# Designs tried in a protein design chat: VHH binders against Protein disulfide-isomerase A5 (PDIA5). Part 1

Every score and structure here is a prediction.

Target 1, 129 residues: Protein disulfide-isomerase A5 (PDIA5), of Homo sapiens (Human) (q14554r378to506)
Amino acid sequence: WMQNPEAPPPPEPTWEEQQTSVLHLVGDNFRETLKKKKHTLVMFYAPWCPHCKKVIPHFTATADAFKDDRKIACAAVDCVKDKNQDLCQQEAVKGYPTFHYYHYGKFAEKYDSDRTELGFTNYIRALRE
Structure headers, positions and changes below count from the first letter of each chain, unless a header shows other numbers; antibody chains are not in Kabat numbers.
ipSAE, averaged over its two directions, is called F for ESMFold2-Fast, E for ESMFold2 and O for OpenDDE. V2 adds 0.75 times the mean of E and O to 0.25 times the DockQ between the complexes of E and O.
Where letters were taken out, [cut] stands.
Atom coordinates printed by the task and the answers are left out, and those that the model quotes come from them; centres of patches stay.

## First folded at step 2 (VHH)

Design a2
Fold by OpenDDE, look of step 4:
Structure a2 (fold): chain B 129 residues (1-129), chain A 120 residues (1-120)
Amino acid sequence: as target 1 above (129 residues)
Amino acid sequence: EVQLVESGGGLVQPGGSLTLSCAASGFTFSDYALAWYRQAPGKKRELVAGISSGGSTVYMDSVKGRFTISRDNAKNSVYLQMNSLRAEDTAVYYCATYEVSGEYTYFDSWGQGTLVTVSS
Protein backbone atom coordinates (compact mmCIF):
# COMPACT_ATOMS: atom_id res chain seq x y z
CA TRP B 1 0.00 0.00 0.00
CA MET B 2 2.65 2.46 1.02
CA GLN B 3 5.55 2.58 -1.34
CA ASN B 4 9.00 3.97 -0.84
CA PRO B 5 9.36 6.63 -3.50
CA GLU B 6 13.11 6.23 -3.40
CA ALA B 7 13.02 2.53 -3.98
CA PRO B 8 14.35 1.52 -7.34
CA PRO B 9 11.90 0.05 -9.77
CA PRO B 10 11.76 -3.70 -9.82
CA PRO B 11 14.24 -5.15 -12.21
CA GLU B 12 12.99 -6.25 -15.56
CA PRO B 13 12.93 -9.96 -16.09
CA THR B 14 16.01 -11.37 -17.67
CA TRP B 15 15.82 -13.00 -21.06
CA GLU B 16 15.93 -16.37 -19.35
CA GLU B 17 13.05 -15.45 -17.12
CA GLN B 18 10.90 -14.54 -20.07
CA GLN B 19 8.72 -17.23 -21.53
CA THR B 20 10.05 -17.66 -25.05
CA SER B 21 10.88 -20.43 -27.48
CA VAL B 22 14.58 -19.80 -27.01
CA LEU B 23 16.43 -22.60 -25.28
CA HIS B 24 18.63 -21.14 -22.62
CA LEU B 25 21.55 -23.46 -22.25
CA VAL B 26 24.33 -23.87 -19.74
CA GLY B 27 27.48 -25.88 -19.55
CA ASP B 28 25.70 -28.87 -18.10
CA ASN B 29 23.11 -29.31 -20.83
CA PHE B 30 24.66 -27.60 -23.82
CA ARG B 31 26.00 -30.62 -25.65
CA GLU B 32 23.14 -32.93 -24.77
CA THR B 33 20.57 -30.45 -25.98
CA LEU B 34 22.36 -29.72 -29.23
CA LYS B 35 22.65 -33.41 -30.05
CA LYS B 36 18.87 -33.69 -30.08
CA LYS B 37 18.48 -31.10 -32.81
CA LYS B 38 19.38 -31.29 -36.46
CA HIS B 39 19.87 -27.55 -36.67
CA THR B 40 20.64 -25.28 -33.78
CA LEU B 41 21.50 -21.65 -33.96
CA VAL B 42 23.10 -20.54 -30.72
CA MET B 43 23.44 -16.98 -29.58
CA PHE B 44 26.29 -16.40 -27.19
CA TYR B 45 25.63 -13.17 -25.43
CA ALA B 46 26.15 -10.91 -22.47
CA PRO B 47 23.13 -9.29 -20.87
CA TRP B 48 24.87 -5.94 -20.66
CA CYS B 49 25.88 -5.88 -24.29
CA PRO B 50 23.99 -3.19 -26.21
CA HIS B 51 24.26 -5.11 -29.44
CA CYS B 52 22.92 -8.18 -27.73
CA LYS B 53 19.97 -6.22 -26.41
CA LYS B 54 19.21 -5.05 -29.89
CA VAL B 55 19.30 -8.51 -31.42
CA ILE B 56 17.49 -10.42 -28.67
CA PRO B 57 13.99 -9.50 -29.89
CA HIS B 58 14.84 -10.64 -33.40
CA PHE B 59 16.37 -13.85 -32.21
CA THR B 60 13.43 -14.52 -29.92
CA ALA B 61 11.00 -13.98 -32.77
CA THR B 62 12.99 -16.36 -34.91
CA ALA B 63 12.87 -19.00 -32.22
CA ASP B 64 9.12 -18.63 -32.06
CA ALA B 65 8.83 -18.97 -35.82
CA PHE B 66 10.40 -22.41 -35.66
CA LYS B 67 8.97 -23.52 -32.33
CA ASP B 68 6.92 -26.30 -33.91
CA ASP B 69 9.83 -27.85 -35.75
CA ARG B 70 11.42 -30.43 -33.50
CA LYS B 71 14.55 -30.58 -35.61
CA ILE B 72 15.31 -26.91 -35.25
CA ALA B 73 16.24 -24.91 -32.21
CA CYS B 74 17.34 -21.44 -31.34
CA ALA B 75 19.39 -21.41 -28.20
CA ALA B 76 21.20 -18.87 -26.10
CA VAL B 77 24.13 -18.97 -23.72
CA ASP B 78 24.77 -16.25 -21.21
CA CYS B 79 28.52 -16.05 -21.21
CA VAL B 80 28.61 -13.77 -18.21
CA LYS B 81 27.47 -16.50 -15.88
CA ASP B 82 30.41 -18.08 -14.15
CA LYS B 83 29.29 -21.57 -15.02
CA ASN B 84 29.19 -20.72 -18.71
CA GLN B 85 32.55 -19.02 -19.03
CA ASP B 86 34.38 -22.22 -19.82
CA LEU B 87 31.75 -23.16 -22.36
CA CYS B 88 32.02 -19.85 -24.12
CA GLN B 89 35.78 -20.13 -24.22
CA GLN B 90 35.57 -23.65 -25.57
CA GLU B 91 33.25 -22.44 -28.28
CA ALA B 92 35.75 -19.73 -29.15
CA VAL B 93 33.42 -16.87 -28.40
CA LYS B 94 35.45 -13.71 -28.82
CA GLY B 95 32.72 -11.12 -28.82
CA TYR B 96 29.07 -10.53 -28.21
CA PRO B 97 26.86 -11.45 -29.68
CA THR B 98 28.28 -14.48 -31.40
CA PHE B 99 26.10 -16.83 -33.38
CA HIS B 100 27.11 -20.40 -34.03
CA TYR B 101 25.33 -22.97 -36.15
CA TYR B 102 25.46 -26.54 -34.94
CA HIS B 103 24.53 -29.57 -36.99
CA TYR B 104 23.48 -32.43 -34.75
CA GLY B 105 25.50 -30.88 -32.00
CA LYS B 106 28.62 -30.40 -34.09
CA PHE B 107 29.90 -26.95 -34.80
CA ALA B 108 29.36 -26.14 -38.45
CA GLU B 109 29.99 -22.45 -38.86
CA LYS B 110 29.73 -19.03 -37.36
CA TYR B 111 26.77 -16.98 -38.43
CA ASP B 112 28.04 -13.56 -39.38
CA SER B 113 25.27 -12.01 -41.39
CA ASP B 114 22.04 -10.07 -40.96
CA ARG B 115 21.08 -10.02 -37.30
CA THR B 116 17.40 -9.50 -37.89
CA GLU B 117 14.47 -11.85 -37.68
CA LEU B 118 14.42 -12.07 -41.44
CA GLY B 119 18.12 -12.78 -41.57
CA PHE B 120 17.98 -15.53 -38.99
CA THR B 121 14.83 -17.03 -40.45
CA ASN B 122 16.20 -17.10 -43.97
CA TYR B 123 19.36 -18.72 -42.72
CA ILE B 124 17.54 -21.46 -40.85
CA ARG B 125 15.18 -22.07 -43.75
CA ALA B 126 18.13 -22.50 -46.04
CA LEU B 127 19.52 -25.10 -43.66
CA ARG B 128 16.33 -27.14 -43.98
CA GLU B 129 16.48 -27.22 -47.76
CA GLU A 1 29.30 -53.47 -38.18
CA VAL A 2 29.49 -50.01 -39.62
CA GLN A 3 32.39 -49.56 -41.96
CA LEU A 4 33.49 -46.42 -43.70
CA VAL A 5 36.41 -46.37 -46.07
CA GLU A 6 37.72 -43.09 -47.39
CA SER A 7 39.77 -42.69 -50.53
CA GLY A 8 40.93 -40.06 -52.97
CA GLY A 9 43.34 -38.14 -50.83
CA GLY A 10 46.73 -37.04 -52.04
CA LEU A 11 49.05 -34.20 -52.79
CA VAL A 12 47.67 -31.33 -54.80
CA GLN A 13 48.82 -27.84 -55.62
CA PRO A 14 46.98 -24.78 -54.44
CA GLY A 15 44.05 -24.07 -56.69
CA GLY A 16 43.80 -27.70 -57.61
CA SER A 17 40.89 -30.07 -57.28
CA LEU A 18 40.37 -33.38 -55.60
CA THR A 19 37.45 -35.72 -55.11
CA LEU A 20 37.16 -37.79 -52.00
CA SER A 21 35.06 -40.90 -51.84
CA CYS A 22 33.69 -42.88 -48.96
CA ALA A 23 32.34 -46.37 -49.27
CA ALA A 24 29.93 -47.31 -46.52
CA SER A 25 28.61 -50.62 -45.32
CA GLY A 26 26.99 -52.21 -42.32
CA PHE A 27 23.91 -50.01 -42.10
CA THR A 28 20.94 -48.83 -44.13
CA PHE A 29 22.82 -46.15 -45.98
CA SER A 30 19.82 -44.25 -47.27
CA ASP A 31 18.45 -43.67 -43.78
CA TYR A 32 21.46 -41.91 -42.36
CA ALA A 33 23.04 -38.54 -42.60
CA LEU A 34 26.63 -38.46 -43.70
CA ALA A 35 29.40 -35.99 -43.24
CA TRP A 36 32.95 -35.17 -43.99
CA TYR A 37 35.17 -34.05 -41.19
CA ARG A 38 38.77 -32.98 -41.29
CA GLN A 39 41.55 -32.66 -38.80
CA ALA A 40 44.60 -30.59 -39.47
CA PRO A 41 47.78 -31.06 -37.51
CA GLY A 42 47.45 -29.61 -34.06
CA LYS A 43 43.82 -28.73 -34.56
CA LYS A 44 40.55 -30.25 -33.51
CA ARG A 45 38.46 -32.26 -35.88
CA GLU A 46 35.89 -30.07 -37.56
CA LEU A 47 32.81 -30.55 -39.66
CA VAL A 48 33.48 -29.75 -43.29
CA ALA A 49 30.23 -30.75 -44.91
CA GLY A 50 27.15 -32.76 -44.12
CA ILE A 51 24.36 -34.28 -46.13
CA SER A 52 21.09 -35.50 -44.68
CA SER A 53 19.27 -38.65 -45.65
CA GLY A 54 17.00 -36.39 -47.63
CA GLY A 55 19.85 -34.70 -49.41
CA SER A 56 20.03 -31.42 -47.57
CA THR A 57 23.54 -30.12 -47.31
CA VAL A 58 25.51 -27.99 -44.92
CA TYR A 59 28.99 -26.59 -45.21
CA MET A 60 31.46 -24.88 -42.99
CA ASP A 61 31.86 -21.30 -44.00
CA SER A 62 35.42 -21.57 -45.28
CA VAL A 63 34.57 -24.22 -47.86
CA LYS A 64 31.33 -22.80 -49.19
CA GLY A 65 31.45 -22.41 -52.93
CA ARG A 66 34.51 -24.61 -53.18
CA PHE A 67 33.44 -27.96 -51.78
CA THR A 68 30.42 -30.05 -52.68
CA ILE A 69 29.15 -33.02 -50.76
CA SER A 70 26.99 -35.56 -52.51
CA ARG A 71 25.75 -39.06 -51.98
CA ASP A 72 24.89 -42.05 -54.12
CA ASN A 73 22.58 -44.33 -52.24
CA ALA A 74 22.81 -46.99 -54.90
CA LYS A 75 26.53 -47.22 -54.33
CA ASN A 76 26.43 -46.60 -50.60
CA SER A 77 28.89 -43.82 -51.15
CA VAL A 78 29.38 -40.22 -50.20
CA TYR A 79 31.67 -37.83 -52.00
CA LEU A 80 33.42 -34.57 -51.39
CA GLN A 81 34.36 -32.60 -54.45
CA MET A 82 37.05 -30.15 -53.45
CA ASN A 83 37.86 -27.28 -55.78
CA SER A 84 40.12 -24.29 -55.44
CA LEU A 85 42.06 -26.03 -52.74
CA ARG A 86 44.09 -23.98 -50.33
CA ALA A 87 46.98 -24.74 -48.04
CA GLU A 88 44.66 -24.44 -45.06
CA ASP A 89 42.61 -27.32 -46.44
CA THR A 90 45.47 -29.66 -45.64
CA ALA A 91 44.14 -32.27 -43.26
CA VAL A 92 43.10 -35.82 -42.80
CA TYR A 93 39.56 -36.09 -44.05
CA TYR A 94 37.14 -38.48 -42.44
CA CYS A 95 33.85 -39.82 -43.61
CA ALA A 96 31.28 -40.02 -40.85
CA THR A 97 27.75 -41.18 -40.26
CA TYR A 98 25.31 -40.05 -37.62
CA GLU A 99 23.20 -42.31 -35.52
CA VAL A 100 19.73 -41.36 -34.42
CA SER A 101 18.22 -42.90 -31.34
CA GLY A 102 14.96 -41.35 -30.44
CA GLU A 103 15.49 -37.65 -30.48
CA TYR A 104 19.14 -38.05 -29.79
CA THR A 105 21.56 -37.78 -32.68
CA TYR A 106 25.23 -38.36 -32.30
CA PHE A 107 28.31 -39.19 -34.27
CA ASP A 108 28.36 -42.90 -34.93
CA SER A 109 31.41 -43.89 -36.88
CA TRP A 110 34.11 -42.76 -39.20
CA GLY A 111 36.83 -44.37 -41.25
CA GLN A 112 40.58 -44.24 -41.03
CA GLY A 113 40.64 -41.07 -43.03
CA THR A 114 42.42 -39.94 -46.15
CA LEU A 115 45.17 -37.36 -46.17
CA VAL A 116 44.83 -34.29 -48.31
CA THR A 117 47.93 -32.19 -48.66
CA VAL A 118 47.75 -28.89 -50.45
CA SER A 119 51.21 -27.59 -51.14
CA SER A 120 53.15 -25.92 -53.88
Scores: ipSAE 0.008, ipTM 0.234, lowest interface PAE 9.1, mean pLDDT 89
Fold by ESMFold2, look of step 4:
Structure a2 (fold): chain B 129 residues (1-129), chain A 120 residues (1-120)
Amino acid sequence: as target 1 above (129 residues)
Amino acid sequence: EVQLVESGGGLVQPGGSLTLSCAASGFTFSDYALAWYRQAPGKKRELVAGISSGGSTVYMDSVKGRFTISRDNAKNSVYLQMNSLRAEDTAVYYCATYEVSGEYTYFDSWGQGTLVTVSS
């Protein structure tokens, strides 16, 4: 019946710590992971970026919509992490969020369309055709 | 035109402290994230600390607990308080902000830099 006044509340989980269908990648596993997928849409982001925060629910919902298709991945790279800064520079990320489409791990194009679940899902469905 | 002007660099002994300042103009400061980057000789420029429009902060691991980023929206200024300085903190420090385009946010505005030298 007594609360534990000495224990702080648990910190809220970050997007990376949440249990979603988004693949959170780092420089060490980026290429190997993407080579195993026919289609990967990658979101390069910064956790503090307001535009990234607004898109995260849409991108997460997109990943969930395709979770049962093993050929498709929706992945995210946190460009603020030290271990990812070389990757984000190599991929020419100049701002957040940036979305790249990869075909079997090869860069194909930048995604510049609508940043909503509908925009993302329509794009991915067109890739399956 | 976005302008960022860094100041406060100089020579300091190991273990010492220094405060960097960045004065900003040409944009609505309170709506933008600000960051400090640094570039040591022979290295690529690296993110040191960032602060969101809402005041949330991020730090590279090697400076956590030693450096503090802050902002003063009334003065259009961002600051980096550097404590417990080490030789590896020697670098040119740059203030940066991002510009919002219609499709994404990106960093493309930089100051000229301010040199911090940590040496006996």
Scores: ipSAE 0.000, ipTM 0.308, lowest interface PAE 11.2, mean pLDDT 82

## First folded at step 6 (VHH; from p9 with T52D)

Design v1
Fold by OpenDDE, look of step 7:
Structure v1 (fold): chain B 129 residues (1-129), chain A 120 residues (1-120)
Amino acid sequence: as target 1 above (129 residues)
Amino acid sequence: EVQLVESGGGLVQPGGSLTLSCAASGSIFSINALAWYRQAPGKKRELVAGIDSGGSTVYMDSVKGRFTISRDNAKNSVYLQMNSLRAEDTAVYYCAAYEVSGEYTYLDYWGQGTLVTVSS
């Protein structure tokens, strides 16, 4: 179940360190930030989650597609960070990745559909209508 | 189902070192990542260190440079080398395993925990 140990590659920039349109939220400002957006799709993730790794490019692309819409946000929460662990528990995150839609900061529903750029984009577009 | 068994806990003086071990058994083919958590008296359980299937590691800030998480594939084990131990490192340390199920990765498996006490 464990792969052969290999010398770790040089550290790659974390998703949070990358310059994208994704709002990386933390426990202290999570709720305040969400209240400022009409529609927020939040990705709760862990860095070692293989599904998270696969979805991150699609979610990032989606965030970029809506970057000019002030009412819409794509946000991410690293549930591994100490300051976010309580937040993820409070938001009932049981597995990674978990996608929650918030309306003006209030939980509306869990997104459990296509985890592609097209899927996310279609979902957000439908929210605007 | 996966079973995790921790060992290596005990009493150590400040500045001392300790190595925790966790042996995994059962249906471990679905395990993707392993982690160490700890819970100090009166505090919530917190992630100490994690290691994924590729060997990438993550640490809480307070243990960086002091603790090292590693894995041994042949022994189906994960380890936590703890150096320069401090009083605030006193806690019950838990081994945890993340399992891939469908399109999700879950933290579903915990060990019983091993007590680490750092005291002069």
Scores: ipSAE 0.339, ipTM 0.683, lowest interface PAE 1.0, mean pLDDT 90
Fold by ESMFold2, look of step 7:
Structure v1 (fold): chain B 129 residues (1-129), chain A 120 residues (1-120)
Amino acid sequence: as target 1 above (129 residues)
Amino acid sequence: EVQLVESGGGLVQPGGSLTLSCAASGSIFSINALAWYRQAPGKKRELVAGIDSGGSTVYMDSVKGRFTISRDNAKNSVYLQMNSLRAEDTAVYYCAAYEVSGEYTYLDYWGQGTLVTVSS
């Protein structure tokens, strides 16, 4: 940014503003929503993060692949929104992106494997069996 | 290491305006975004506005339309133009830097803070 003289870009739709199968959560509904799902993979992100931007299409495609399985959710939390900042601190998110797996709303583990659609879908399929 | 130096704080009346400045120096090539945070007495520190290397901005809801974050690449500086100031905007304002390291972006660097007081 410091060495980029580009003019401010025009407004673009945010990930949350796009109509996708990703469940965009906020602090008020995070726990209640996750308790109703057997398996939830949550991406905690910051919209300006370059690694987050690279992963977003893969995570979105993963959510679409499981859209008809009511036991599974692929969810996202934008940690720079004011209403989500307490949630991200409570979940100990220190860097972006961070992926957490929750089982019926309880934190089970971090996802640290491939950040590709194939990596995510293989992980979720293994959880289902 | 990165150093962040804020300036521009002070006492203003409600409805007034103030411009905060933050100059970044040192090993700045890993910096992904610069942001302003604030902490009011008895409150948690909260993000006010941020700007990334591509010029994209984020604002907390209560300051949208009143505050504008901008950057000057030649001076390695970021600015917060605060208009229509309210008593609720009284806080210490901190410049902060997000650093890309490996596969993650972290909030790693903070300035010393500059006090903004909005009072009649």
Scores: ipSAE 0.375, ipTM 0.685, lowest interface PAE 2.2, mean pLDDT 86

## First folded at step 7 (VHH; from x1 with G50A)

Design x5
Fold by OpenDDE, look of step 8:
Structure x5 (fold): chain B 129 residues (1-129), chain A 120 residues (1-120)
Amino acid sequence: as target 1 above (129 residues)
Amino acid sequence: EVQLVESGGGLVQPGGSLTLSCAASGFTFSSNALAWYRQAPGKKRELVAAIDSGGSTVYMDSVKGRFTISRDNAKNSVYLQMNSLRAEDTAVYYCAAYEVSGEYTYLDYWGQGTLVTVSS
């Protein structure tokens, strides 16, 4: 007479597990990957961060918009992962999300502006000029 | 006057268990993510576990299946249940709270830490 409760639905796929144009980087390939791109905007994030959750769709859309440009990349680093903790510290990530712009792998500046698809897109376009 | 006070640390044999507690005062963290960090001698401080305001948890790989982070908002406390302890778990464990400020989430509050020593 008592029915077994239905098993909870499987967890939603993580951002990294989703098929997007965002380059998900780790400590081992971070620097070498960035060196191959003229312009890289990197999002340092934590999965549970509410601000991160809000921005992820916009950042993903931006990455997709520039997917055909070989000189441009949008990348993400999960700072919660064990292998990325040192990297995030080295990159002076103090809060989430943090956006850094890299020019051929060298840190250029922190992006602290409009965190919308339009904002990111405009920024990257300006870098190409 | 924000305070995080850890307790529950001590000496334990390998395979043993400990429960760490952290009592917060000076603020209500019901909307804040909470975390446990640890720092072993000669090593950098590392994230052990975190729990967001919704109860979602994250763990470092080496403690998955052994450690459990939980929170009690009514008591303004966060806990770390540590099972199957190993020598490599020896460290000072710190309670931490994240704060939302503007468009950023910062790790802003720290406890003084509690020492956990795992040794035969």
Scores: ipSAE 0.578, ipTM 0.806, lowest interface PAE 0.5, mean pLDDT 93
Fold by ESMFold2, look of step 8:
Structure x5 (fold): chain B 129 residues (1-129), chain A 120 residues (1-120)
Amino acid sequence: as target 1 above (129 residues)
Amino acid sequence: EVQLVESGGGLVQPGGSLTLSCAASGFTFSSNALAWYRQAPGKKRELVAAIDSGGSTVYMDSVKGRFTISRDNAKNSVYLQMNSLRAEDTAVYYCAAYEVSGEYTYLDYWGQGTLVTVSS
């Protein structure tokens, strides 16, 4: 128990800290994690990015919608973190957010459609076909 | 033309402080996110801190609690207050501006850089 009672209230949790169904990945575990999944949609983002902030609730809801399907993952990479900057360069991320679809860990295509829960879920459902 | 001009770099002792400034022109400053990047010799350029138009900030892990990014929209300026400086903070520091284009945010504008050297 190390809380200081005179300290200011703790800040609101980050997306990573919110304990959602989104897999938050780092450069060291990206490839091995993705190869265990038939379908992974990855959001490359920056926490300060206004387009990213708008999409985060939709992407989070998408991850929750597929949480019971073991073949599917919705993952996120914070490209601001030092340990992720090489990965984001490797994956040719030039703007935020960028969405990539991976099939068993292999890059298949960029997702460029609607950034809503419905857009994401329709895309993923089509992949399961 | 967008122009970003850094100042405030120099030699400082370990544990010391510096304030970097970046003066911006050629765009509506209040509408853009701004950032500081740094590049040490032989290293890739890395994000240090960013601040959006509403004042929300993000920092790289190694500078949290030591560095503070701020902006003054009336002066079209962004600042980096660097406290408790260490030798590993030695780098050229770049001011950068992000452009929102369509549904993406891109890092499109860079200053010339200002050198910070932390040494005794």
Scores: ipSAE 0.012, ipTM 0.404, lowest interface PAE 7.7, mean pLDDT 83

## First folded at step 9 (VHH; from z0 with S56Y)

Design z1
Fold by OpenDDE, look of step 9:
Structure z1 (fold): chain B 129 residues (1-129), chain A 120 residues (1-120)
Amino acid sequence: as target 1 above (129 residues)
Amino acid sequence: EVQLVESGGGLVQPGGSLTLSCAASGSTFSINAMAWYRQAPGKKRELVAAIDSGGYTVYMDSVKGRFTISRDNAKNSVYLQMNSLRAEDTAVYYCAAYEVSGEYTYLDYWGQGTLVTVSS
């Protein structure tokens, strides 16, 4: 069961608060932002998700690797936020993390493979070809 | 595999307080986070608060400063302290559990719900 720590650690900066190349999207700008990119890999996550925590550095690094390509984006959606709950449901997010590939804003496929920087990078590179 | 049982719901007046409890039983070793959801008549079920194994908490905006989620590992229980209750807080409150399964974390378990009615 859940551990019972004496005191919670001080709050760390959220992923969204960090300066990265990841586009943090919300319900209001999700569709519009995706339409502007030829290839977008979106990570749907929850803050408490241990798998999410593990993959975030890899996903962030991937975003940085492609930061100079205006046609490619790595985006993230915090499904816990009030404004994103409907979005995550609409995008059929069942578990965390979920990775969706969008082509000019249209859902293309779920990414369910290697959740490392290399994995993500190879995937996106293949999309460009 | 995991059973959740809520308690503590009832009728309260606006400005009142109420504490909800949820007792988890079964194979709880895979539970990563516990949460409270609520559903008002004619509305969608919404996340009210959640707490993970590390004590990280999240709240919906409308309950911040009024509601507090906590846990007691020894009792396998999660609680929702609701203060300054408002009419709009009226809903069936559900306990929920997130578990790690394979490469994913899922919201897999729900309680039966407990009714909270805030009315003068």
Scores: ipSAE 0.803, ipTM 0.884, lowest interface PAE 0.4, mean pLDDT 94
Fold by ESMFold2, look of step 10:
Structure z1 (fold): chain B 129 residues (1-129), chain A 120 residues (1-120)
Amino acid sequence: as target 1 above (129 residues)
Amino acid sequence: EVQLVESGGGLVQPGGSLTLSCAASGSTFSINAMAWYRQAPGKKRELVAAIDSGGYTVYMDSVKGRFTISRDNAKNSVYLQMNSLRAEDTAVYYCAAYEVSGEYTYLDYWGQGTLVTVSS
């Protein structure tokens, strides 16, 4: 029943590789995708950022909670990818993570409240009403 | 404050190699990731490669397989091994550092730059 404790663990998929309800966007499809949604909460992040890593499970759970509402998206943008650097500068993202709310693709406000599933979920429920 | 000092730039033939070095000094405890950016004449500054303290790396697509970023945490130093150089790699290369501050990670620190010229 004993194993080599030095065996490497299997590779974990990246957040983007995990099949979740989070909509992973790039600069080429950001504007057109968001225009089709009444409400989008976007997380701008960097994969090495400790605060981003802490929030990812909460944001993912939020996306799952609204997966059946066609008018709502929880989206993420990896700002260190080449294709996204112009987008993140255009959106004035200076620190990671940054959360923006968009209404039919138009920037409405920055989300600066609790970075928990409950915080995100309560915010989105209030927008739906 | 954090100070970043680059070295290793120069003139090289196409297909050649260079190693860039950057040493960080000062109040480095909050540094999360270190990176190389470059800016060619008339072009925007762009990320070339980044590495965090745990060894996680990111590369721009055009340098994957040719450039390797590495880090020596004990020396607070980051290196860029540049192989198979092309004329399009000609640029001023800047060392940069990302700092964790409060609830955010920011790109706050830049070196002075080191020129790499790839030319026949």
Scores: ipSAE 0.343, ipTM 0.663, lowest interface PAE 2.7, mean pLDDT 87

